# Designs tried in a protein design chat: VH-VL binders against o27280. Part 18

Target 1, 266 residues: o27280
Amino acid sequence: MDSMNVPEVLEIKRIVEESESVKTFIFSWDFRREVRPGQFVMVWDFRDEKPMSVSLIDPVRSEIGISIRRVGEFTDRVHGLSEGDLLGIRGPYGRGFELMGRDILLVGGGIGMAPLAALADEATARGMRVDALVAARTADELLFLDRLEAAGVNISTCTDDGSCGFKGFAHERLLTLEENHDMAAVCGPEPMMFQVMRILDERDVPAQLSLERYMKCAVGICGQCCLDDTGFRVCAEGPVFWSQELSRVREFGRYRRDPAGRRVPW

## First folded at step 7 (VH-VL; framework fv_marstacimab)

Design s52
Fold by ESMFold2-Fast, scan of step 7:
Structure s52 (fold): chain C 266 residues (1-266), chain A 121 residues (1-121), chain B 112 residues (1-112)
Amino acid sequence: as target 1 above (266 residues)
Amino acid sequence: EVQLLESGGGLVQPGGSLRLSCAASGFTFSDYWMSWVRQAPGKGLEWVSAISGSGGDTYYADSVKGRFTISRDNSKNTLYLQMNSLRAEDTAVYYCARDSEWEYYEYFDYWGQGTMVTVSS
Amino acid sequence: QSVLTQPPSVSGAPGQRVTISCTGSSSNIGTDYDVHWYQQLPGTAPKLLIYGNSNRPSGVPDRFSGSKSGTSASLAITGLQAEDEADYYCQSYDFSLSGYVVFGGGTKLTVL
C-alpha cells in the first residue's frame, strides 16, 4: 500500500482501442484503495507525469482503466506502449462525482465521456435512470457508446458535422431534450461545458462539472488557480465542482466565471 | 494607462526560432487572459494563442500547435511567445492583445503596436 | 475560406450609410456567441470599435453601431467621413474549432 503521493509501477494488463486517437489502459487494482468516478490519477511514463481521469472502475475484475487521447508528446509515447509495459500510477486524487435523486443527465464531449462512462456504471448500479448526451466533432470521435448501452443508459448523440445523430453542438441538442433530471454531470471542452451549465442553471438542474485545470490544484501544483475575482480563495479539491460552487467565483454578484475561468455576465 | 509593448521580432531563416515578448503596464496583469494575434502583410487578422491569467490554461491555433509556446511571467508583467520551426507562412506582424474582462467570451480591448517577424531565406 | 465571412470591400460617399456584414454558422454566431468589431487604420494596430454585438467603447462615435441576428452580424456606419477609411474585422468565438477566437477576413472601406 503505497501512499497516494508515491507512484506505484503497474503493468499494463490490457489495452482497448476506443478510436483512432483514444486508448483505454487497464491495470490490476487493489480496491482497498477506493476509487470513485470523477477522480483522477497521475500517470508517469518515467519522463513526464500527467493527470488522467479514471474511466473504468471494476471491483469484480479488480481493474481500473484510464482513457488517454493522443494530443502531444507524452500521450504519443504512452500510445506507443504495449500490454506488459509499465507505467507509474499515483492516486487517486480529487473528489469524485456525487450522486443524488433518481434521474441523472450526463453530457460529455470527446474524451470527457471517459469519467462519465465510469459514473454511468455507478449510477445504473444504484438504480438511477441515466440519460447521456454524447457529443463530438465527428462520428469517429464519439466514445463509449457500446459501454453506455451495455450499462442500460438512454443515449442521445450529436456531432458538429452531422455524421451521427443530431447535427450540431451539445447545448443545441440539449435544448431539444426534456428538462426533468434531479442532477447532471458534465465533462468536455470548457466552452461546451459553460453553455451546457447555463442551460442546466435555467432549468434549475444542479450540475457537477469536471475541470481538468483543477486536477493540478488538487495535487498542490497550482494553488492560485483557485482564487476568485474578489481575492477570496475558493480552494476545494477538484476536478469536480457543483455549479453552485462555481457561482462563488463571481464579482459582486453581477458577473461570474465560466468553467474555463473566463469572466461572463450573470 | 494600459500599455502593451512588443519586442523580439526580426528576420530569421526557415526552421529558425524567435522569442517574442510583450511588456504590460497600467493594469493588474495576472487578472487577464492574454493573446497573440498575427497579420501577414496585406492579409487579415489571425488569432495565434491565448493564455489564462494564472498561466494554467493555454490555447493554440492549429497552424502553430507543436511549434509555438505561449507563456507569461506575472512577476514581470510580461507575456511571451516562443516560436520554433518557423516557416515562410509565419511571416507577419505579431500583436500582443489583452482579452476582455467581463464579457461572454473574450474580445481584445487593448492591442500593442506589433512586432514584425519575417521568415525568409 | 474564413470561418466568419465578410465582403472584401465596401465603398460609400461622404455622409452616406454603409453596412458591413459578418456571416457565421451555428458553431459561432448562431450559438449566441457575441460579435466584436475592430477598426484598423493603415499602418496601425487594430482598435476595438464595438464589443458585445452593439456596445461602444468610450470615444467611439454613435455613427458606428452593431447588430446581430441568427448566424450573422452587421456593422453600420452612418454619416461617412474620410477618416473612416480603414479595414474592419469582425470577431467571435467558435468552440467547434481547436482555436480560441475567430476573425472575419476583413473589409476594406473606401470613402469616395
Scores: ipSAE 0.000, ipTM 0.403, lowest interface PAE 14.4, mean pLDDT 82

Design s53
Fold by ESMFold2-Fast, scan of step 7:
Structure s53 (fold): chain C 266 residues (1-266), chain A 121 residues (1-121), chain B 112 residues (1-112)
Amino acid sequence: as target 1 above (266 residues)
Amino acid sequence: EVQLLESGGGLVQPGGSLRLSCAASGFTFSDYAMSWVRQAPGKGLEWVSAIYGSGGTTYYADSVKGRFTISRDNSKNTLYLQMNSLRAEDTAVYYCARDSEWELYEYFDYWGQGTMVTVSS
Amino acid sequence: QSVLTQPPSVSGAPGQRVTISCTGSSSNIGADYDVHWYQQLPGTAPKLLIYGNSNRPSGVPDRFSGSKSGTSASLAITGLQAEDEADYYCQSYDISLEGYVVFGGGTKLTVL
């Protein structure tokens, strides 16, 4: 009945090496099962299942792409696979981004550019003006620059170490950029997203933020679902949230959960 | 090939200080969180401290909070542990260990050979 | 608050099977946190032997296997060899503790 709850075994059609630690795995996809930017799928390597954001949505070629950063045993095994190998894919799940207005600011940190790359494709296809601030620790960790340029996106970069573009953090670079966007979408490390959100709130720019840690809550395989200070169940609607919702969550940007669910400072 | 080499251990009086170093090679150092794990003579393993690949986030065992400081210099591929107000109970071999990923992931795939710290009169 | 419990010693003869237990509680292994295993040969640094309950790093023989059930994990060694004589440590995470990781007390394996 609900085929999205059963993993479908798909062949890896193509692998794109985005960086030393990030690969995009491309699969044929039947678009009778619609996928939107900001949604995720469960990737199953026949041992473990992990949530991964969809980074490419191409109904013309009947393909989806899933970008995976090497962060542990599961992702190390997946990175060892080749074209022709098989993975289980279940989904899509979660709320996608909503687009409004004529111009959008994308702010991505590291692998957080993955769902934003898919969003950039949709925004440009709708005729929106897209500005992207791409942030990373170093130049070799900046992701999707060629793809964004090919899509006609106006790109700004920053690196913590100054190896490419502005030297500094995403929020410091954002302070030097124009304030005239109808909306923003933000994805990356929570401390970065928190600082960016505060600036966008001061500029009265509505923002949507994608929180990877709530993806497991959305599919019911978590211990990380929580109530905020107002009793709202934030995990029910993820992974994409409006900045107004997140500004009321006490732990957002102040604490994170490690892989074991421990609450730790950033 | 991944290699971790510790240095800076030695004999120190109670209340003294030592700075340990761990020289890393064979991988992109900034992509990995790093930890210090110690082992007192004839005893088991005890985690001491951890630091993210960027150096911005640090963690400490309760027994060393306020006395030890973990840091890293990614330009030199080197991890440090500054140990102050040393106590006899800090006597141990100190191992440098690599998490498999740039964010904290809770196992250690490579270990150095260790450096001995002895706190005694 | 709980720690991981291992037997202090285990012994076996060459060719035999030995099992080393790692007993936790509802706040660690029982909360579904992964268990990892390290081998420490005499006079050497620990080496990763098993990660994520049952996975072997490259170079670890298939004689070594890990499993997890309920609040406990086990390391099994089949076809025991003299070079397997070492200390073995389990490691996991405890959600009720403020630290980063928790280690078992270690088990000394003697090959008779």
Scores: ipSAE 0.000, ipTM 0.406, lowest interface PAE 15.3, mean pLDDT 81

Design s54
Fold by ESMFold2-Fast, scan of step 7:
Structure s54 (fold): chain C 266 residues (1-266), chain A 121 residues (1-121), chain B 112 residues (1-112)
Amino acid sequence: as target 1 above (266 residues)
Amino acid sequence: EVQLLESGGGLVQPGGSLRLSCAASGFTFSDYYMSWVRQAPGKGLEWVSAISGYGGDTYYADSVKGRFTISRDNSKNTLYLQMNSLRAEDTAVYYCARDSEWELYEYFDYWGQGTMVTVSS
Amino acid sequence: QSVLTQPPSVSGAPGQRVTISCTGSSSNIGADYDVHWYQQLPGTAPKLLIYGNSNRPSGVPDRFSGSKSGTSASLAITGLQAEDEADYYCQSYDYSLSGYVVFGGGTKLTVL
């Protein structure tokens, strides 16, 4: 749709401080433009435009939420905004998660919990049993625990420093959890996702993984979204991929691409 | 020219702490994962820790997890390793290393000269 | 115990060929992760010698070459020179470990 290609200027209705480094910006949304968990929007601060995953989809309140981690100049400027300020939003873009079966495992690292929080809402609304493994460096960086608990999600946590839950990495914790999921959805640092994917593949659990790499969807330069071996474009064919699709991508878990298409170490 | 210069090593008692620094120059520091790699006297190389370009993701070897903390200050082009609860087996030369540029493979393309950490009573 | 296995020593005379092996498993080299090689001259920091199985950085002589097959990799040095006397380390990635990268135990090359 043409409406997806021009930014709409929206008022920030509410800001939720998720952690010291993460805020969720909530906007009124017209659900004539359908939004699915796993999709992203381009956020425009009237100077620069960056892709952000949708973390809240609430058709009852007519709201969407976008969770943004402060990591650079653009996100620092956006974090300085207040309720009532304006941002440009265009999209949504990409394909969303597909749900199948009765039981789903969510594995999220850091800000990767943002698209998974939206997915958890949809899965629980469909009557699925949802187990979430939430991973972060420290307890203060675990995201959406209260929201997941309110949705009826069974939560396991792990932190690198052991400040909450299992002391260790997501894949180490996963090895100690029961099998018995019809599918999984994974989002976080690519090295974490690769290790989790291999365990799920061995357990014969189909998994979807979300690649939130640097993307540039400006006219004529969409090559920056390409993955090396497969030619998949994250903005066109992702950001959500089945594990079997990602197993064919040499760079998965090793490299990312900057806006110029340069291969950069993870 | 890429340069990495480690400092902060020395003699420390078991159970003590040290903070290592690595001053980087000659490249855009925030674009690169950075690692610490150590080598005990007469022994081989052991990867210790890695940190992403803006510091959002950190990784640790099992042998140091919960005792060591990697961090960086991109405004000063400096990488740090905070080492707590030091043990005799932590005695090693500690190297600062830059994780590979935009090539196909994960490797360390530049290394510092190393700084010696000796844990002994 | 190292995850990647190298012979602890190898020796050769000037002008000869030597080969250093690096043996892994299905979770590292066998999973199509690439192998990289480092040279450590006595008393110095390691230096990148080969990356991505077979590529040489600028300044590395073409006497050094790398190869990979199955779960193993090899570093070959032809026309051996006295200045090649050093320790050599292979490095890869292992998806089954909680760590970032894995190194071989190292091989001491003696030039006779």
Scores: ipSAE 0.000, ipTM 0.412, lowest interface PAE 14.4, mean pLDDT 82

Design s55
Fold by ESMFold2-Fast, scan of step 7:
Structure s55 (fold): chain C 266 residues (1-266), chain A 121 residues (1-121), chain B 112 residues (1-112)
Amino acid sequence: as target 1 above (266 residues)
Amino acid sequence: EVQLLESGGGLVQPGGSLRLSCAASGFTFSDYAMSWVRQAPGKGLEWVSAISGSGGTTYYADSVKGRFTISRDNSKNTLYLQMNSLRAEDTAVYYCARDSEWEFYEYFDYWGQGTMVTVSS
Amino acid sequence: QSVLTQPPSVSGAPGQRVTISCTGSSSNIGADYDVHWYQQLPGTAPKLLIYGNSNRPSGVPDRFSGSKSGTSASLAITGLQAEDEADYYCQSYDYSLEGYVVFGGGTKLTVL
């Protein structure tokens, strides 16, 4: 819709402090504009716009939530806001997650749990069995554990430093989980997602991965938005891709883009 | 028809300041990252700075970091480069260029005519 | 010195073929980053000539072609014309360097 491309100035209804560095900003939402887990919105503080994944979709309360980690000037300004303050919201944009089968695995790293928390809510509401592997560098970076538990999700945790749950990386923890799933959804740092994808591919579990860097493509800013691997182009809308699509992206898991679009090694 | 038109160049003393502007037309300005690229007399091209479509992200060459500030006003379709603490080595034609994101790498699909900045006493 | 190496000059007669090389390293062209080419006529701004190794923008004659192999790229100009006399720049990205993009030092094409 054209209305999706006009910023709507919304009042911050509630702020949930998820951690020292992460807050969820909650807004009233008119669900005549459908929002699906894995989609994002453009958040406008009247100076800059940034893409942010939708982390809460609550049609019963007519609310959406957007979880934001404090990592730079824009996010620092937004973190300084209070309930009752205003933000511009445009969207939703992008391809969301698709739910298939009966048993689903969620693998999230850090703030990557935000879009997966919204997906968990939808999956449990549909009667699916949901297992979540929640990974972070340290215990204080594990997000949404209480919310996932309240939803009836079966939770496994791991931290690089062993401060909570399994000591090690997400893919190492995944190797110790022997359950079969009909699908998986993965969101987090690209090196983590690459390793997880490889294991899921070996287990013949179809996976969907959410890539923050492709949110710009979904709003039509990046021109062609085509992926070239082995000398031919594959054009796909982000931020959610199936693992089969990502197998054609030469730089997935090898290189990232900084905020200016510049490639840097992970 | 895409057009980029630079202005604001001129002669300035070392240590002085100058603000360049680039007026854009013929496309949706906010959809594109923009860059400044300079060329000293008789020399090659040197990338100076880039800014995202929203203006939220900026990047600078080491030679200008801390001295130059890139900004944009999407309501006016205008790109800016604020140049402070100018040095003789900053003497160049400054081009406004539109970034085109193509798969794995950015390139400049349209360039302005350039504006001459001379830093001399 | 530029990160990408081009010969400072190349020359040819009308109707001939000339090739301009652009030599990089494992952190740029060798890392599979694409190469783009710009033409700069005397006293004018650069114009995009080739993007993404081998693609021509609308309006660029098929006499101009680009290719890439290993750590190097090349621009070929066939049926050379007097109007082709210009400076030519290659451009890529280097992940080991700070900054946004890297340019070659430029090649002056003289049509004899």
Scores: ipSAE 0.000, ipTM 0.398, lowest interface PAE 14.8, mean pLDDT 82

Design s56
Fold by ESMFold2-Fast, scan of step 7:
Structure s56 (fold): chain C 266 residues (1-266), chain A 121 residues (1-121), chain B 112 residues (1-112)
Amino acid sequence: as target 1 above (266 residues)
Amino acid sequence: EVQLLESGGGLVQPGGSLRLSCAASGFTFSDYYMSWVRQAPGKGLEWVSAISGSGGDTYYADSVKGRFTISRDNSKNTLYLQMNSLRAEDTAVYYCARDSEYEWYEYFDYWGQGTMVTVSS
Amino acid sequence: QSVLTQPPSVSGAPGQRVTISCTGSSSNIGADYDVHWYQQLPGTAPKLLIYGNSNRPSGVPDRFSGSKSGTSASLAITGLQAEDEADYYCQSYDLSLSGYVVFGGGTKLTVL
């Protein structure tokens, strides 16, 4: 039992409405407990606990933010909260992204842009050149565009329906982006990440991919992060993995596990 | 067991309106995307509309955009399809179906029995 | 016609083997999206028969099998029985249609 594993009850300092379905909850944070982009926290509403990626890391204001999409009972309850209300936070947990080189590519789909927004802030603060491909089903679900623009990130957008930027999917837009990068970071729906990984592998760009289902593995819970034998052998601490590790996992981008461990398509 | 039961179908004149309902049981309704899929008499399957678990995101086939509205009431475990400006080509059996995935509707693991909508003058 | 092409009909005798093809393109099956199959008995709702190219839901006998290669998929039925007489639909996910699921046109299987 460590202090890291005990929830700290924190007051919601500020709520930012990112879209109709996404809010960012901001808390004061003591940065003696270091937080890195790509790490997650366990959020406790005093009924249920769920893993959430850290989307804002601001040592100057002594704040962290977590961005939550409304997708079920827990997230609906959290979205009903107001500034001044309390949530339990424990962590951070998991492997964060590693920054290397001078030029990086970020590819984010939907809420997957959340951990990448935190990474973009750190990369730009280090003087790196950052290109971001921000993908969503519709224009209303493109996240963090103003924040990325303010940081000096070179932004490309795509939407499935063509309502903003390129009409099509992230990997189709990526094929029209010819620029070389020293590394990439990718976060979003697994089918999108699988297609993006293939292109980056062909371009010899090392990529780090963040898998939400492996967040439970990072805290010692194995339910949703269970893979076949081959996948389990390459599984270390999640949620961030290198593309070379994931290329050997037959399940990546194709299947997920239900609570009984049964294979279901993604 | 998972059960889906459609209701609200019937005969309506072109330009008219109709609201379909689908009562769901046997699973946590709010955790799943839900879809409407239709089948015209003697024809194949056509996806019509989908809605996210929270109801925050909705999707429509081009043939029904602007005329149909999908919605849900998670407190009643009920899915709805409001159909306006109905056309003869909307005549079909309408199936309620559960999508296999929370954020991407990839396939349909459970289907209701369907409800018949006939648009005729 | 549909973006996924199926033969409109196939027939076989009891005990024999039939295959039903599903032909797509680079935006769906060719983009490595999985193919799923539905069985629709006369007068009933469709039922999931195969998911993820080759997996069977609980209760589906192993004489039904699926496969995928390139831009095409196939449903194989061995040991045909009279109760297999039905319409069969393939389904995938299509990138060019804004992520919508797409169905094949359907194949009517007649057991002679």
Scores: ipSAE 0.000, ipTM 0.412, lowest interface PAE 14.2, mean pLDDT 82

Design s57
Fold by ESMFold2-Fast, scan of step 7:
Structure s57 (fold): chain C 266 residues (1-266), chain A 121 residues (1-121), chain B 112 residues (1-112)
Amino acid sequence: as target 1 above (266 residues)
Amino acid sequence: EVQLLESGGGLVQPGGSLRLSCAASGFTFSDYHMSWVRQAPGKGLEWVSAISGSGGDTYYADSVKGRFTISRDNSKNTLYLQMNSLRAEDTAVYYCARDSEWEFYEYFDYWGQGTMVTVSS
Amino acid sequence: QSVLTQPPSVSGAPGQRVTISCTGSSSNIGTDYDVHWYQQLPGTAPKLLIYGNSNRPSGVPDRFSGSKSGTSASLAITGLQAEDEADYYCQSYDISLSGYVVFGGGTKLTVL
């Protein structure tokens, strides 16, 4: 059997409470099945299976971590679990981020910081200089600040309400930050990613963006994972895309698809 | 050099039909969303319709929805607007415009010279 | 009906500074959608003048500048010249409408 396609029942080794609504579940992992930042796994609670980005990749401890925001019935049930309880993990799936150059910028909104935290670990381990812009609605929703700081990342924060760092949106904060990076990686709500992508494109900084919409389509209908105009399949070609690939897709940053496959505004 | 050239305008009776064409050159036509924008005599600009680079998505202003059909032939580098059930208020110069290549916030970086459609009442 | 409001006319003398406003709402400019500006000389097609709030295409003189704040945007023209006499249109996107883009009503600039 394909080991990647068979759920492995793993014991929750440790749970880290990242915020009121976010927990990181940590499992022992056999790194003969490699995992890269930007990839996701299917998490099975023995009733339903949902895709979740890998937020911690630690080959030294032989651990992976999966950060989950409480947003519905599945995630509420998973948040009710304790250390020692079991979850099914299948994967990894998708293309990970590619690192290039020496200086990189990470821009994360909310739970989008999860895959970027794993990327920050890899980039700093490779000796790269990492700047991170961490954005959220309020200070209490900023994620992974202590972990990023411990890794040696240069952190800037922004909150919509001004409760921590710059008062405003991620793209407004980005306009006040240093412009010289060899690449960027961006993950968060599509409207935020679209605004950030435009600024980075004007600065001639190649950017990779991770599409959260893929998380709903990993085992769904192919049409819901397809981006308009280009024929890109997020399941096959994503969830990470270079900014040049997304700039001609009319849906990106403006529209999403509802459960019926209908285009609706963000 | 990017060029857009409209044709097919003219005088038509209310309830009649016209098909506008826009011949594009100087760029990879299939990579760009294209739009029709109109301007009634002495009035402002009104966006009418848009089509994605592949032709898979189309968009229409409420004023023309159900009456106008936008299409394209990428093998001929040509954009079309089929206008049916024409009304006096459709009288305008119709411009072909290229939507920005690298933006989802559409703006029109190149415009044709326009073609006049007059609906006589 | 135009959802972006521009003054119908503005005037200035050669060498002066004029500003053309484009007033929107929370569903368009206030949602951080960019504002773009077009110049239409008499008897000609519109031409892109400013895109993405403040960027100039090649060939547009630096006398033209754009800015955006809150729910409004402005086009500023310094060192006004007779050749600037034209109609100016702002354009953005409105998330609450089923449309594609929205244009302002246009502003006729007269150089006196």
Scores: ipSAE 0.000, ipTM 0.409, lowest interface PAE 13.5, mean pLDDT 82

Design s58
Fold by ESMFold2-Fast, scan of step 7:
Structure s58 (fold): chain C 266 residues (1-266), chain A 121 residues (1-121), chain B 112 residues (1-112)
Amino acid sequence: as target 1 above (266 residues)
Amino acid sequence: EVQLLESGGGLVQPGGSLRLSCAASGFTFSDYAMSWVRQAPGKGLEWVSAIWGSGGTTYYADSVKGRFTISRDNSKNTLYLQMNSLRAEDTAVYYCARDSEWELYEYFDYWGQGTMVTVSS
Amino acid sequence: QSVLTQPPSVSGAPGQRVTISCTGSSSNIGADYDVHWYQQLPGTAPKLLIYGNSNRPSGVPDRFSGSKSGTSASLAITGLQAEDEADYYCQSYDYSLDAYVVFGGGTKLTVL
């Protein structure tokens, strides 16, 4: 029974600018609260609280990092903060990635590379061979390439506009890549993840996929944390799911629900 | 070899009830979602109901929702369809079908022979 | 009435080629959902003929082929044989409907 319900007020130790729209905020962390790749924390700016995936886990330096894309009022306010400023952090929450075998394929789109960067660190520390397919709309939106290279990851890139690497979508690039992996981990826009999952399933590669869109509440039972057809509470059972679990979800990668509960395309 | 065998069909009066069964063999029953698909005489195929391998999640076509109940007994490798408040429009051959192993809504890779349900006096 | 539209009948002579169309909309085939095809011989249960637009299950001869373009799909049968006389159904998924799957109305193939 662990309830980390009260936010701890932590000082921003360091800020890394990953791109024009993405920053990683680094905090000292007491690892008596274990954190694993794929888990998230609730970030509180003393007005609003939002879920954010952990992108750096460093027990040696006693640090965690949280990567945040600037997309709205909350993230705009957080991006305006400086080293030395304070944020409330509670958690971690959710199910993290599980590692198996000798080699892993990471497929990340945009900010979805954030939890996968933390996973890459753990996989390489365990002696696994790590191949990463990093996808974005344009070259300047590709994230964590230097960090992945420093970790010894074999990197392939693709951009929609062809400005770096393969011109096209992640799943199109995946069709041209080597097929031998013991497992895969995927995080990014759901339409991308769905197409990637199909290919990996045909290749008989077990995959874990991270669904972050339902992270509205960290603890408890709510409708926003349930997938349409499965009854899964994403904050309790996710956000990381094996591909065989997601293959039974009609809405995954195909449609979402509007505020009235009606099905709409992605 | 995969086999599906339906039973329990017959003649019933409007407002009556029937319970259909589908005996499955040749595969790990609990690993697959199962569906009922019906076909009225001289008409096309219509999906009726589906149930996941665990039995925890069920789906129904609007035309049967509230009247039909799909269930399964994985220890007996058997799928069921309890049909209540039957109407003349429910007259059809009812097929038991196995969903593809990859996705819930994909396709049906094996079908039973069907069992005829006639709702008439 | 059917969400996916098929011609009610097609006919051909032995050795000829016939094509059966399956026309959908932006909420199903046009939304890039796969199309699957079933063959129903007279007096028998349906049998999977094509899955995932163009794949054949083991035992289905290569005379049967499937394709998809835009909001439509097609089943082609070459070298038509008497044994091919049957009803053919396309099937897909439609995200705008609260349904598990959607079927076409069926096409009766007559071998002359």
Scores: ipSAE 0.000, ipTM 0.407, lowest interface PAE 14.6, mean pLDDT 82

